VHH binders against WD repeat-containing protein 55 (WDR55). Designs and how they scored, part 2

Target 1, 353 residues: WD repeat-containing protein 55 (WDR55), of Arabidopsis thaliana (Mouse-ear cress) (o80775)
Amino acid sequence: MEIDLGANAFGIDFHPSTNLVAAGLIDGHLHLYRYDSDSSLVRERKVRAHKESCRAVRFIDDGQRIVTASADCSILATDVETGAQVAHLENAHEDAVNTLINVTETTIASGDDKGCVKIWDTRQRSCSHEFNAHEDYISGMTFASDSMKLVVTSGDGTLSVCNLRTSKVQSQSEFSEDELLSVVIMKNGRKVICGTQNGTLLLYSWGFFKDCSDRFVDLAPNSVDALLKLDEDRLITGCDNGIISLVGILPNRIIQPIGSHDYPIEDLALSHDKKFLGSTAHDSMLKLWNLEEILEGSNVNSGNASGAAEDSDSDNDGMDLDNDPSKSSKGSKRKTKSKANTLNATNNFFADL

## First folded at step 10 (VHH; from a3 with S104I T107P)

Design b2
Fold by OpenDDE, look of step 10:
Formats: sequence, structure tokens, C-alpha cells
Structure b2 (fold): chain B 353 residues (1-353), chain A 123 residues (1-123)
Amino acid sequence: as target 1 above (353 residues)
Amino acid sequence: DVQLVESGGGLVQPGGSLRLSCAASGFTFSRYYVSWFRQAPGKEREFIGAISRTGGSTYYAVSEKGRFTISRDNSKNTLYLQMNSLRPEDTAVYYCAAQRRYFIGYPYEYDYWGQGTLVTVSS
């Protein structure tokens, strides 16, 4: 199912327990849509949330509230039921807020266009942590709850790991020529996967963030602007060609397409029951894909391809070709000793100036 | 200094073809989506099309699809617009624009603009 939002949407999020999806729009509006498997998307609420673009949206407090972040540098909490403003953090950041994620039940993280990351207590409505590891826009964030670490990607071409217990940046990757646009944690926390501007997925081993351990290039040359974890072995990609794909991680492969837009994918989200995938793009469209049906259909087609090996009883006319056992001659092990020349030349060039 | 410099504009007859170029300098061209816009006299600026950072994807306004082709050469920091079957209605100043992020086709989302090149389609 799909709906024209009337304006381009940046971020989307699904309610954690009901069939609601929220979208932040370029004109500063927050939309809430109800969806059903058998029905079209119906707008339940339209709120002028911000003066500038609403760039990120997240449900909090078990879905009772929606937090939005804006180019106006503010963070807003809206009551889902009434549409009323609950809290407004004016000047939450010094620059436009680009992304939001849920960290815990009572904490969210925000990232801005200048590389600042802030952690917020939603109860206290206060900033508990601030990280300034990046020199460009925060493109993506994901949280490792077990270790209380935030993984952050930036347009500066680096990934950082922020420890919320110590309030320190623990690691930062080496500079990449390519912008890192998206990030997910896979393989039970053992791998971090980043999407890049050239379509390469960079795989990092947890704890080794200086350089990537592996590269997956099959999505190139299209940028991977969105990554969404489906499970520990599969993620969903949104690319600049508008294609949404199911991708396997280790072994790395494109499994199948899920859907498409005519414009670059902006955001992806899963419904609470993982039955639906929501997507936005550089169009005004919100699309909901029946992920369950898409995935089931793929399994049926893979199963039926194995059945049609009809046993054509090819009458093996047993021509008795005489197996003359010709003799296995013992060819000789020549030991050639190639000499390891030790070229020592330590030239100390830089001593003098 | 950041610059986008359009070239290749001029007078062309109806049904003719023209190729515009936009030379970029002063920024990392390969990190940007780049787009063509045009503005006719007394009209609003309109989006023609865009090309992705790598050139792997192109996007066109519905009205221009099939007649105009956008390409880029990142090694030369250059954007191109091939225009075919030109019409008097195509008379406009054509602008190159670059954006690092956000929505294609929204003028306010673009970081850099050229000065434009005039294309006149007349018999």
C-alpha cells in the first residue's frame, strides 16, 4: 500500500504495538497514519510540529509519544492520542538535528548536521551526554544495549563508538573517502555494517573499528542511504536508485528485491510485528510493503524449483567400456632450493633537515 | 572558492539539439548530487533532472523524460545536459546545482548554484 503525503518525508517510525506509522515532512509537519492489511493508509493526525523540516521521528513511552527532531535545532515530544505538545526542547542542538534513535526506554540519542551527538533522558528532558567526535553531519546511529555503546556514522567518512557508561568516545575508524550513510549491528553484536555513498557495505568486527574487515560491493554504484536490520543474518537496504533489497550478511549476497521508489530511498522502518516494511524516498510517497508475503513467496519459488527433477529414466545402455587399469607412475619430488636474498637496505633518509 | 560554471548555451532552432556543461570546482564534486534547473522569463525555476553521486542513477522531471539526458564525469568534475528536440518553450536560463544531502528537486536543498547559461530556441 502507498499514500501521497503531500510533501517529501525524511523519517518514519512505526508504533511499537499498534498499526500506526509516523512521518516527518519537509514542511515541518508530523503525520500519523493508520494502516491495515486490507485497507489503505489513513491519516489520523496532522501536526505542525516544527517551523522547519521534521527530519526524524521516533515513538517513545511505549508509543504514547512521538519525538521529532528538526532543522530548526529543536526536539519536540507530541502526544500520539491528542496531538498536543508535551515538551519542546528549543535549541536542543546548535545545528539542525538530522537523526534520532531510541537508546533505552527512557533515553534517546540525537545527531546534528555538525557532528554532535546528544543523549537525552526523556523523563528529565535533559541532555545526559554529549559527543563531538565527528566533523560532519551525523548520518546514522545504532545502539548496542549490552555494552551501552552507541555506534555513529558521519559524512566525515568515519564511524565512532561512544560509551554511554563512561561518556567517552572509545573508538573511531580511519577516514574513508566515502561518506558513511547508514549503520546496523548484525551477527549478535559481532559485526557492524555501514552503508556508503558508493554502494559498498563496510563490515567491521566489533572491537576492531579502525578498518573494515570486509567489503560487500554488489550494491555499487548506488549509495546505500538506509540500512535496516531484519534479523542477525539479513538486512534491508535502501539505495539511491530507489531500490529496496533484502541482503544477506556473511555470506554477503543480495537475496532479493523488496520494492522500489522512483527516487532515492530516504528511510526504512519495520512494523512492530515485522509484517510491514515502511519506506520513504525523495518523493512524497510513503509505501508499506507486505514483508511477510514477500518473504513467503520467495521460499515457495525456491522450493518448487527442487521438485521438477523428473527422473527421466535415461536407459543407460551399459556399454561395457573395458577399464584397462593403466599404471600410476611415481613422478620424482625435485627440491628446488630457491635462495631468500635478505635485501637489508635501511636507508635513514629523513635525518638532516 | 566553490564554483559551478555552466556553458554551452546559445541560439538553436526548433527541433535542434544542444549540450550543456557545468564545470565544478572548489568542492568534492563526487560527493554531491547534481541537478539541472531552468528558469524561463517570468516563470519559476523548474527542476529538469538530477544524477546521483556516482552517476549510477538519474532522475528526471516527468515533462522532460526522454528528451533530456543528464550525465556526469567525476574525473573532470563536470555535469552534462543533452537536450534533444528543442522547442521554443525550452527557452530559459539553465542552471546547474549541487547538493550533498536531502531532497532532489527542491531548490532550497541545494548547496551550490551556477550563474546559469541562456538557451534560446527560436526560428
Scores: ipSAE 0.886, ipTM 0.943, lowest interface PAE 0.6, mean pLDDT 91
Fold by ESMFold2, fold request of step 14:
Structure b2 (fold): chain B 353 residues (1-353), chain A 123 residues (1-123)
Amino acid sequence: as target 1 above (353 residues)
Amino acid sequence: DVQLVESGGGLVQPGGSLRLSCAASGFTFSRYYVSWFRQAPGKEREFIGAISRTGGSTYYAVSEKGRFTISRDNSKNTLYLQMNSLRPEDTAVYYCAAQRRYFIGYPYEYDYWGQGTLVTVSS
């Protein structure tokens, strides 16, 4: 099932207990869609959440609220039932906020375009931690609740581990030769998997973060912009060739395709019951894939599988090229080359030394 | 000093073909999506297509599916546009643009722009 959002969506998240999905759009809007039996996707709400792009969305408070983050440096909380603004943290970061994750029932983490990570108490609406962990945009975050550690990836080519108990950046990897774009924790906390710009998955062993312990190259050369944990042995990749794949980790292999867009994948999320996978891409589409059917069919035909032909769904995917005079997002773009040029080194465009 | 320099524009007869180049310098070309846009007099800037950082995937606007081919050569830091079966409606200034991480096809999302090269399709 799918719907044209009218603009590209940066972030997507599913309600924790009902059939609702939220999307944050490049034009600053927050959309809320209800999906019901079989294949309907209906917009239930449209909120003008931010004056610049809405870069991330997350449900909080058992789905009573939605938190959004924006290129306008703000974080907003919206009541799901009424659409009303509950809280607005103008200038939550000094730079564009591009990522959000849930940390605990009462805390969220946000990351910005310049490498700053903040932890927020949602009840007190206050910042409890600030980590200046990276020299480039925060690309992904995931949380290890048993140790209270946040694993953070960045366009600076490194992974960091931020310890919420000590309020310190506890570890940082060496430069991986490529931008890190996405991250998940797997194998019951023993492995950290990072997607990279050149398509390699980097596997780090927990506690040994200086360099990866293994590399999986079979997705190359297609950038792995999104990773989503399905279970402790399998993850879902979203690549810039538009292909969404089920991938096994240790043993490392591409198990099967799940779905596709004609444009780069931007974000992935699972519904509360894991029945649906939601995907967004550079095509203004929100697509929901029925994983039960896709994976059930695969199990029946696992010995001799010829895969479903999902690439034929590219009927009408034209790009909106309007030059809205109220949209000046080019002023919020980050120029990472000036940072590398300051060092006068051919390989230093990720970090300033 | 970042530069994107288009070349290969000029006067072409209807039904003809033309190959545009865009030479890049001052940044790590292979880390960027690169795209072609065009702008006809009195019209909005129009996305033609883009190519992934490694060249593994190409993305085209719906209206240009069959006549234009985008390619890149990362060893030469160059983006190409092959245009075939040209029509008078293709007359425009053609721009190359580069972006590191945001959505392709949205002009205000691009980090760098070339100055453009004029293509005129006329008898």
Scores: ipSAE 0.642, ipTM 0.850, lowest interface PAE 1.8, mean pLDDT 84

## First folded at step 12 (VHH; from b2 with Y108S)

Design c1
Fold by ESMFold2, fold request of step 14:
Order: sequence, then structure tokens, then C-alpha cells
Structure c1 (fold): chain B 353 residues (1-353), chain A 123 residues (1-123)
Amino acid sequence: as target 1 above (353 residues)
Amino acid sequence: DVQLVESGGGLVQPGGSLRLSCAASGFTFSRYYVSWFRQAPGKEREFIGAISRTGGSTYYAVSEKGRFTISRDNSKNTLYLQMNSLRPEDTAVYYCAAQRRYFIGYPSEYDYWGQGTLVTVSS
């Protein structure tokens, strides 16, 4: 399902519990759309949030409010039900604000075009941290809640690790020879994956951030402008050739296409129930892809690489009854159990596994 | 310091071909999307197409009917437009433009513009 937004969208975000998706547009508007599984995608609200481009959007407060950030250097909070302005942080940054992420229940992070990162308390409406590790635009951010560390990527070709407990930039990588455009944390917190302008995925081991441990080049030469974690072993890429792909990490491979636009992908997001993937591109379109239908085939080929699918194989169910988080992690690099698709529902922030 | 210099324009007969070049200097060319626009007298500047930073993808305006081909050579810092089967309606000043980020096809989003080269298609 798809809809023409009337202008290009910089970003999208899904409501955490209902079938609502938000988009921030180049003309400064915030759009809210309601969707269902039967290809209904209808604009519920249009808000003139900013006078300059609306560069980022995020739902907060269990979806009661949405924050937007803009090239006008401001951050705005809007009530989802009424469309009314709740808060306006004029001059939140000294430069255009281009990215937002949720950090904790009451905390968001913002990044600007000149490399400044700020952490905001949404209840107090105040800045609690500022990090200035980068010399160029902030391209991506992701948060490791168990250690309270923010991983930040930049057009300056480096990533940094900002420690929210100490208020210090704890690590910064060496120059990677290219701009870093996107970032996710994978493998239960053990790997950080960065997309680059030349299409290489750079894999960093957690705690060893000076240089990457692995490179995956099969998406080259198409820049990887968006990354989205699907699970601990698979991510979704959005590239400037307009192709959206499912990619496996360690082992590294392109698994299958998911969808496409005819123009560069700008942003990707998952619906609250993971039934839909939302995408925006340089084509003024919002597209929702039914992941349950698209990815149904990928499960039948979990052990086979060449193609020519079998439609049933229940012998590969991977029935492991010993789910022990205290299993020795020392030197167990070659043990491969069918430990996949386990939901991290307990939210184990205190585990340092 | 930053320059985008178009060349290769001129007078050509209908049905003919012409190849435009745009030489770039003063910035890291391979990190920019580069695009061709054109503007006929009395009309708005019209997007023709763009090419990705590495040259791996090209993007054309929906009205483009396959007569124009965009390419780039990052080793020479040069953008090209091959125009075939030219018509009198193609008469315009052709501009190259470069942008590091944001949306292709929106003139306000471009960081650098060339001065243009005139193409006249006339018998």
C-alpha cells in the first residue's frame, strides 16, 4: 500500500500501539496516517509543525505525543489526538536538527548538521547532555540501554560512543575512509553495524571501536542510507538505488529484496506489531510493505543457499530447551545453536552478558 | 573556489546528438549527487535527471522518454549528459548542479550550480 505525500518526507515513525504512522516533510508539515492490513492508508491529520523542513519525527509518551525536529533549529511536541502544540523548544540546536531517537521513557536524543548531539528530558523540557565529538552532520544514532551509551555516526567518517552516565565521549573510531550514514546494534549488543556512502557495511565489535572487525561489500556501490534491525541476525537496508533488502549479519549475505522505490531510500521504520515496513524516498511516496507476506518465503530456506525452495521442512525446528543466559561466552566462537528469534521481552538492562 | 563549468553546448539540427560535460572543482565530487536541469526562456528551471554519488544509479524526470543519458567519471570529476534525437523543444540553457545531501530534484536543495551552457536545436 502506498500514498503520495505531496512532498518528500525525511522520516517516518510508527505509533507504538495503534495503526498510525507519522511523516515529517520537506515543507515543514507533519502528516499522520491511519492504516490497516487491507491496503487502506488514509491521512488522519496534517499539521504545520515548522516553517522549514521537518527533518525527524518520533512518537513519545506511549504515542500520546510526537516530537519533530527541523532545519529551523527547533524541536516541537504535538498532541497526537488533537494536533495541538504541546511544547516548542526554539533554538534547541544552533544548527539544523536532522535526527531524533528515543533513548529512555522520558529521554530523547537529537543530532544536528554540524555534529552536535543533545539529550533532552521530555518532562522537564531541558537538555541534560551535550556531546560534540563530530566535525560533520550527525547521520545516525542508536542507544544501548544496558550500558547507557549512545552510538553516534557522522558524515565525518567516524562513530562515537557517548556515555550518558559519565557525560563523556568514551570512544571514537578512526576515520573509515567514507561517510557513515546509518547505524544499528546487533547480535545482542555485541556488534555495531554502520552503513556507508560507498555501500560497505562496517561491523564493529562492542568495546573495540577504533576500527571495524568485518566489512560486507555486497551492497556496493549503492550507499546504505538507512538501516533497520529486524532481529539479532538480520537487518533491513535502504539504499540509494531505491532497493530495500533483507540482509543477514554473520554470516553476511543479502537474503532477499523486500521492496523498492525508483529513487534513493530516505528512511525505514517498522510498525508496532512488525507486520509492516514503512519506507520513504526521494519520490514523495510513503510505502507500507506487508512483511508477513513478503518474508514468508525466507523461513523455508533457512539452511539452503542456492534457491529452488521446499515448501515444508518441520525437521529444522531447532528445539532447544536449554535457554541459559549464563552459558560461557569465553572462546565459544564456533558454537552455533538455533538460538534465534527469542524476544527480548524481559528488558534486561542490567545484564552485562 | 568551487566551480561547476558546463561545456559542449551549441547549435544542433533536429534529430541530432550533443554531449554536455560539467567539470567540477573545489569540492569532493564523489561525495555529491550531481544533476542536470534546463531552463527555456520564460519557463521555470526543469529537472532532467541525477546520478548517484558513485554512479551506480541514475534518476530521470518522469517526463523523460529515454533520449537523455546521464553518466559521471569520478576520476575526472566530470558529469555528462548525452542527448540524442534532439528536438526544437530541447532548446534551453542546461545547468549542472551538485548536492551532498537531501532531496534530488528540488532546486533549493542544491549546494552548487553551474552558470549553464546554451543548447539550440534549430534547422
Scores: ipSAE 0.672, ipTM 0.862, lowest interface PAE 1.6, mean pLDDT 85
Fold by ESMFold2, look of step 12:
Structure c1 (fold): chain B 353 residues (1-353), chain A 123 residues (1-123)
Amino acid sequence: as target 1 above (353 residues)
Amino acid sequence: DVQLVESGGGLVQPGGSLRLSCAASGFTFSRYYVSWFRQAPGKEREFIGAISRTGGSTYYAVSEKGRFTISRDNSKNTLYLQMNSLRPEDTAVYYCAAQRRYFIGYPSEYDYWGQGTLVTVSS
């Protein structure tokens, strides 16, 4: 199912418990869409959130509120039910804010175009941490809740690890010649996967961040602008050739296509029940892909020997979604999206609304 | 210091062909999407198409009918537009533009613009 948003969307996020998806648009609007299983995708709300582009969007407070960030350096909170502005943080960052992620139930992280990362307490509406980790735009962030560490990627060709317990940048990788565009944590916290501008996936072992331990080149030369964790062994890629693919990690392989746009992919997200994948691209479209059907369709196509082989049952043993992130950790559930997820704050900690 | 310089324009008969070039300097060409736009008299600037940073993908406006081909040579810092089967309505100033990030096809999202080269199609 799909809908023309009327303008390009930088980012999307799914409501944590209902069939609602939010999009932040280049014209500064925030859109909310309701979807159902019979292929209906209907705009429920349109909010003029910012005067400049709305670069990132995230549901907070169990889906009661939406936080948006903008090229104007501000962060706005909007009540989902009423559409009313709840908070407005002018000058949240000194530069355009392009990235947001959920960190804990009461904290979010934002990244800007110049490499600054800030952590916000959503109840107190205050900045608790500031990391000047990078020399270029923040492209992706993901959180490891068991160690309270934020993994950050940047257009400067490095990743960094920001330790929320010590308030220090703990590690930074060696320079890569290419920009790092996206990041996920996989393999029960043992591996960090980065997408790059030339299409290579760089695999880092947790704790050994100076250089990658492996690389996967089969997506080259198409940049990997979006990464999304499906489970501990599989991720979803969004590339600038418009192709969305299911990719296996260790063993590394392209498993199957999932969907496509005719223009570069901008962002990817999963619905709360993982039945739908949402995608945006440089084509003003929001597309929702029925993952249950797409992944089962692959099994049917691969099963020319169906009914003759018990191997298909063994292939679908509990390794598919039964170790789903709901029990693994916050890192599985609150992992970073592609590079369009960010908020802004001020140096004076929440200029008065 | 940054320059994008278009060349190859001129007068051509209907049905003819032209190859436009855009020479880039002062920035790292291979890190940018590069695009062609055109502007006919009295009209807004129109997106023609773009090519990815590595040249692996090309993107064309829906209105194009396959007469134009975009290519790039990163070793020469040059973007090309091959135009075939030209028509009088293709008469316009043709611009190249470059962007590092953000959305292709939106003029406000481009970091650098060329000065343009005129293409006139008439008999």
Scores: ipSAE 0.631, ipTM 0.845, lowest interface PAE 1.8, mean pLDDT 84
Fold by OpenDDE, fold request of step 14:
Structure c1 (fold): chain B 353 residues (1-353), chain A 123 residues (1-123)
Amino acid sequence: as target 1 above (353 residues)
Amino acid sequence: DVQLVESGGGLVQPGGSLRLSCAASGFTFSRYYVSWFRQAPGKEREFIGAISRTGGSTYYAVSEKGRFTISRDNSKNTLYLQMNSLRPEDTAVYYCAAQRRYFIGYPSEYDYWGQGTLVTVSS
């Protein structure tokens, strides 16, 4: 299913327990849409959230509130039921805020256009951590809850690892000529995957962030602007050619296309039950893809290909040919030798210049 | 200093062809989407098309599909617009623009603009 939002959308997010999807728009509006498997998307709410573009949206507090981030440097909390403003941090950042993620039940992370990352307590409405590891826009963030570490990508061509326990940047990758545009953690926390502007997926081993351990190039030359983890072995890519793909990680392969837009993909999100994938692009369209149907259809086609191996039991009566032959031969031992040699010492010279 | 400089504009007869160039300097050209716009006298600026950072993807306005081709050479920091089967209605100032992020075809999302080159299609 799809709907024209009336304006281009940046970030989208799904409600954690109901069939609602939120979108932040270029004109500063926050939209909420209700969806059903058998019905079209219906706009439930329109809120003027920001004076400038609403670039990121996240449901918080079990879906009771939506946090939005804007080019106006502010972060806003909106009540989902009433549409009322709950909290407004007018100067949350010194620069335009472009990224939001959930960190814990009570904390979120934000990133801005100049490379600043902030951690916020949603109850206290205060900044608990600030990281300034990057010198360009924050392009993506993902959180490793077990280690309390935030992985961050930037237009500066690097990823960083921020430790929330120590309030320090623990690691930063070497500079890449290509911008890092997106990031996910895969393989039960063992791998970090980054999308790049040239379409290469960079694979990092957890704890070894200086350089990538592997590269996946099959999506090149199209940029990977969005990455979404489906499970520990599969991710979804959104590329500049408008194609959304299911991709396997180790072994690295493109599994199948999921869908497409006419313009570059901007954002991807999964519904609470993973039955639907939402996508936005450089147009005014929101598309929802039925992942369950798409993935089931692929399994049926793989199953029918296995059935046509008719066991032609060709009874090839393989004849008994007896052939005997015997032969024996021998031994040879050879031994040889030793040599030791020793040589020497030399010292020399030149000290000074 | 950042610069985008359009060239190749001029007078052409109906049915003719023209190739425009846009030379970029002062920024990392390969990190940007680049687009062509045009503005006819007394009309609003309209989007023609765009090309991705690597040149792997192109996007065109529906009205211009088939007659215009956009290409880029990152080694030369140059954007091109090949225009075929030109019509009097194609008379306009043609602009190149560069954007690092966000929405293709939205003028407010572009970081840099050229000064434009005039194309006149007349008998």
Scores: ipSAE 0.908, ipTM 0.956, lowest interface PAE 0.5, mean pLDDT 91

Design c1
Fold by OpenDDE, look of step 12:
Structure c1 (fold): chain B 353 residues (1-353), chain A 123 residues (1-123)
Amino acid sequence: as target 1 above (353 residues)
Amino acid sequence: DVQLVESGGGLVQPGGSLRLSCAASGFTFSRYYVSWFRQAPGKEREFIGAISRTGGSTYYAVSEKGRFTISRDNSKNTLYLQMNSLRPEDTAVYYCAAQRRYFIGYPSEYDYWGQGTLVTVSS
């Protein structure tokens, strides 16, 4: 299904539990659409959220609110049900805000056009962390929850790793001539994958961010503007040729196309149940792809290729190897009772700020 | 200093062909989408088409599809517009523009503009 938004959209996000999708538009509007498998997208809400372009959109608070970031340097929280403004940070950044991600249930991260990253507590409506590792626009962010580390990509051609526990930048990659445009964490946190302006996917091993461990070039020469993790082994790419592809990671391969726009892909998102993929492009269109149907159709075509293994009658010459039953010595199970000291250290990390 | 300089404009007969060039300097040309626009007297500036950073993709306005071809040479920092089957209504000042990010065809999204070159289609 698809709908013309009336203006180009920068970013989209799906509600975490209902069939709603939000879009931020170039004219500063926030749109909310309802969708179902059998019907067209229906606009439920239109809000003039910002004076300038709405560049990023995220659902927060279990989908009760939408946070938007804008070229006007502000961050806004909007109530999903009423459309009312809940909070407005007018000077959230010194420069235009380009990207926004959820970090935890109560924290979000934002990045601006000059390389500044900020972490926000959504309850306190305050900035808790600021990182200035980059010298160009923040193009992408992803969060490793287990390690409390934010991975950031920039137009400066570098990747950085920000530690939220220590409030420090832990590592930064070597300079690449190509802009890094998108980023995801794959393989159970072992790999970081970055999209670049020339279509190369750069693969980094976690903890070794100075140089990439591998390169995947099959999407070249088209820039990979968007990356979306489907599972630990597969991601979805959005490129400047308008093509959306399913890509396998290790082994690296293009698995299949998912869909296309007539213009470059701007953003990708998954529905809460992963049944739908949403995409925006430079064509003012919001498209929802039935990802479940697309993936099921691919499995049916792979199953029919396995049938023609001819039963070559390998003559099983039965060599009688003698079964000598050697003896089961009973080694003694010493039960050392190591006392599990349950250190309940509920360190209320947020109490001392 | 950042510059975009259009050339190749002039007088051409209806049905004729013309090739425009846009020379870029003062910025990393290969990092930008580049586009052609035109503005006829008394009309608004209109989008013609664009080409991606690597040249791997081109985008055209529906009205110009098939007659116009956009190409680029990053080694020469140059954008080209091949125009075929020209008509009197194609008479305009033609502009090249460069944008690093965001939406193709939106004039406000472009970082740099040329001064333009005049194309006149007349018998």
Scores: ipSAE 0.899, ipTM 0.950, lowest interface PAE 0.5, mean pLDDT 91
Fold by ESMFold2, fold request of step 14:
Structure c1 (fold): chain B 353 residues (1-353), chain A 123 residues (1-123)
Amino acid sequence: as target 1 above (353 residues)
Amino acid sequence: DVQLVESGGGLVQPGGSLRLSCAASGFTFSRYYVSWFRQAPGKEREFIGAISRTGGSTYYAVSEKGRFTISRDNSKNTLYLQMNSLRPEDTAVYYCAAQRRYFIGYPSEYDYWGQGTLVTVSS
């Protein structure tokens, strides 16, 4: 299902408990759409939120409010039911604000075009932390709640780790020749995956952030502008060729296409129940993809062994489609971490999980 | 000293072909989306198409009917526009433009513009 927004959207976010999706548009508007499984996608509200482009949107307060950020350097909170402004932070940043993520129940993070990251207490509507690790725009952020650390990527070619407990930048990677565009945390917090301008995914081991531990090149040369964590073993990529793909991590492979636009992908998000993937691109379209239908068959091919037992076999490469005589080569699912998945909605910088 | 310099314009007969070039200097060409626009006499500037930073993807205006082909050569810092089956309504000044970020096709979002090259399609 899809709808023409009338202008290009920078960001989307799904309501945490109902079938609503919000989009922030280049013309400064905030749109709110209601959807259902019967292919109904209708605009419920249109708000002139900002004078300049609305670069990011996020639901807060259990979906009672929407926070938007703008090129006009402000952050605005809007009541979902009434569309009324409930808070307006003029000059929230010194530069255009281009990213927002949910951090904790009561905090959000924002990033700007010059590399400044701020943490906001949503009850007080005031800044509690500021990090200035980067020399160029903030491209992505994701949060590790167990350690209270924010992982940040930038057009300056580096990744940083900002420690919210100490209020210090704890680590920063070596410079990459290519811009880092997107980021997710995977493998129960053990790996950080960055999308790059040339289409390579850089895999960092947690705690070893100076240099990546692995590279996945099969998406090259198509830049990976958006990453979205699906589970601890799979992510969704959005590339500048307009292709949206399901990608497995360790073993690294493109599993299948999910959908497409004819223009570069801008943003991706998951609905609250993970039944729909939302996408925007350089084409004024909002598209919703039915993941339950699309991922049939993919789960069979991507599933490793199932069970609640520990699986620490040293054979961690892409051998799950191999007919190795030492292991049964049935098309059955192999053992994996079933019920022990970490449910941290802030690990994915595009979606509340 | 950033420069975008278009060349290859001129007078061409209807149905003919023309190849435009845009030479770039003073910035890292391979980090930019580069685009062609045109402006007919008395009209607004119109997006024709763009090509990705690596050249891996091309994007054309929705109304474009496949007569134009955009390419780039990052080793020469040059953008190209091949125009075929030219019509009198293609008469315009053709501009190249470069942008590092944000949406292609929005003139206000571009970082650099060339001075333009005139294409005239008439008998």
Scores: ipSAE 0.666, ipTM 0.859, lowest interface PAE 1.6, mean pLDDT 84
Fold by OpenDDE, fold request of step 14:
Structure c1 (fold): chain B 353 residues (1-353), chain A 123 residues (1-123)
Amino acid sequence: as target 1 above (353 residues)
Amino acid sequence: DVQLVESGGGLVQPGGSLRLSCAASGFTFSRYYVSWFRQAPGKEREFIGAISRTGGSTYYAVSEKGRFTISRDNSKNTLYLQMNSLRPEDTAVYYCAAQRRYFIGYPSEYDYWGQGTLVTVSS
């Protein structure tokens, strides 16, 4: 399914329990679309949320509200049912807000174009944390709930890890010339995957964020602008060539294409039941992909390829290779007493600084 | 200072070819999408096409597809527009533009603009 939004969308999000998808548009509007497996996308609501571009959208409060972030530096909460403004944080950031994620049931994170990250309590409507680890735009965020850590990527070419318990930046990766554009946590929290400008996926081991542990280069030279976790072993990529792909992580491989746009992918999101993938691009189109059908069709084609292993009964004529028992020559026991030199070198040096 | 400087414009006969260049300076060119626009006298600025950061992907306006080719050399910080089979209707000032993020072909999304180079297609 696809629909022309009438304007380009920056971000999309699916309702957590119903067949609704939200889109933030370049003209400052928030759109809600209802979808069904058998029907076209239908716009249910149009709200002028912001004066400038609506760059990010997230459902909160079990889908009762939508939070939007804008180039006007504000964050807005809108009631999904009525379309009414619930809260408006003017000057939420000093710069254009470009990213939103859900952190907990009562908290969200926002990022801006100058590298500032803020954590917001949605009940108190207040900023609880601020992190300024980056010197360029925030490109992506993901949250590790078990450790209460926020992983952040930036146009400055670095990844940072922000600890919400301590309110400190715990780690930051080494500077890369390539922008980090997207981020996901996979393998049950053991791996962090980042998309880059040159199409390389960088794999980091959790707790070791200085350098990547591995690189996956098969998507190069197209930038990976969006990453979406499907499960612990598979992610979905959106690239600047407009191609959406299913990718396996460890083993790293492109599994199959999912879909495409005529322009670079802007955002990706999964429906609440993971049956649908939503995508936006620079072509003002919202596309919903039936992920269930796409993935099932691939399994059927893999199953039929296994059937043609015709048992060629290769008559293994058991040629009796005569086990000639060649002789046990008595190689001599030379006892070389390798002296265990005990080099005790105590060098305790770096205690004092 | 950030600069985009177009060159290669001039007078060409109908059916002729021309190659434009845009030299970038003062910013990390390889981090930007770069695009060509044109503006004919008394008309709105029109998107011609764009090329991705690495040069791996190109995008063209439907009207220009097949006649124009965009390429880039990041080592030289240069964008190119090869124009073939030129027509009088192609007479315009041609602009290069650079954008770091967001929507290709939207003038408001571009961070930097050149001053333009005039192309005149006439007999």
Scores: ipSAE 0.906, ipTM 0.954, lowest interface PAE 0.6, mean pLDDT 91

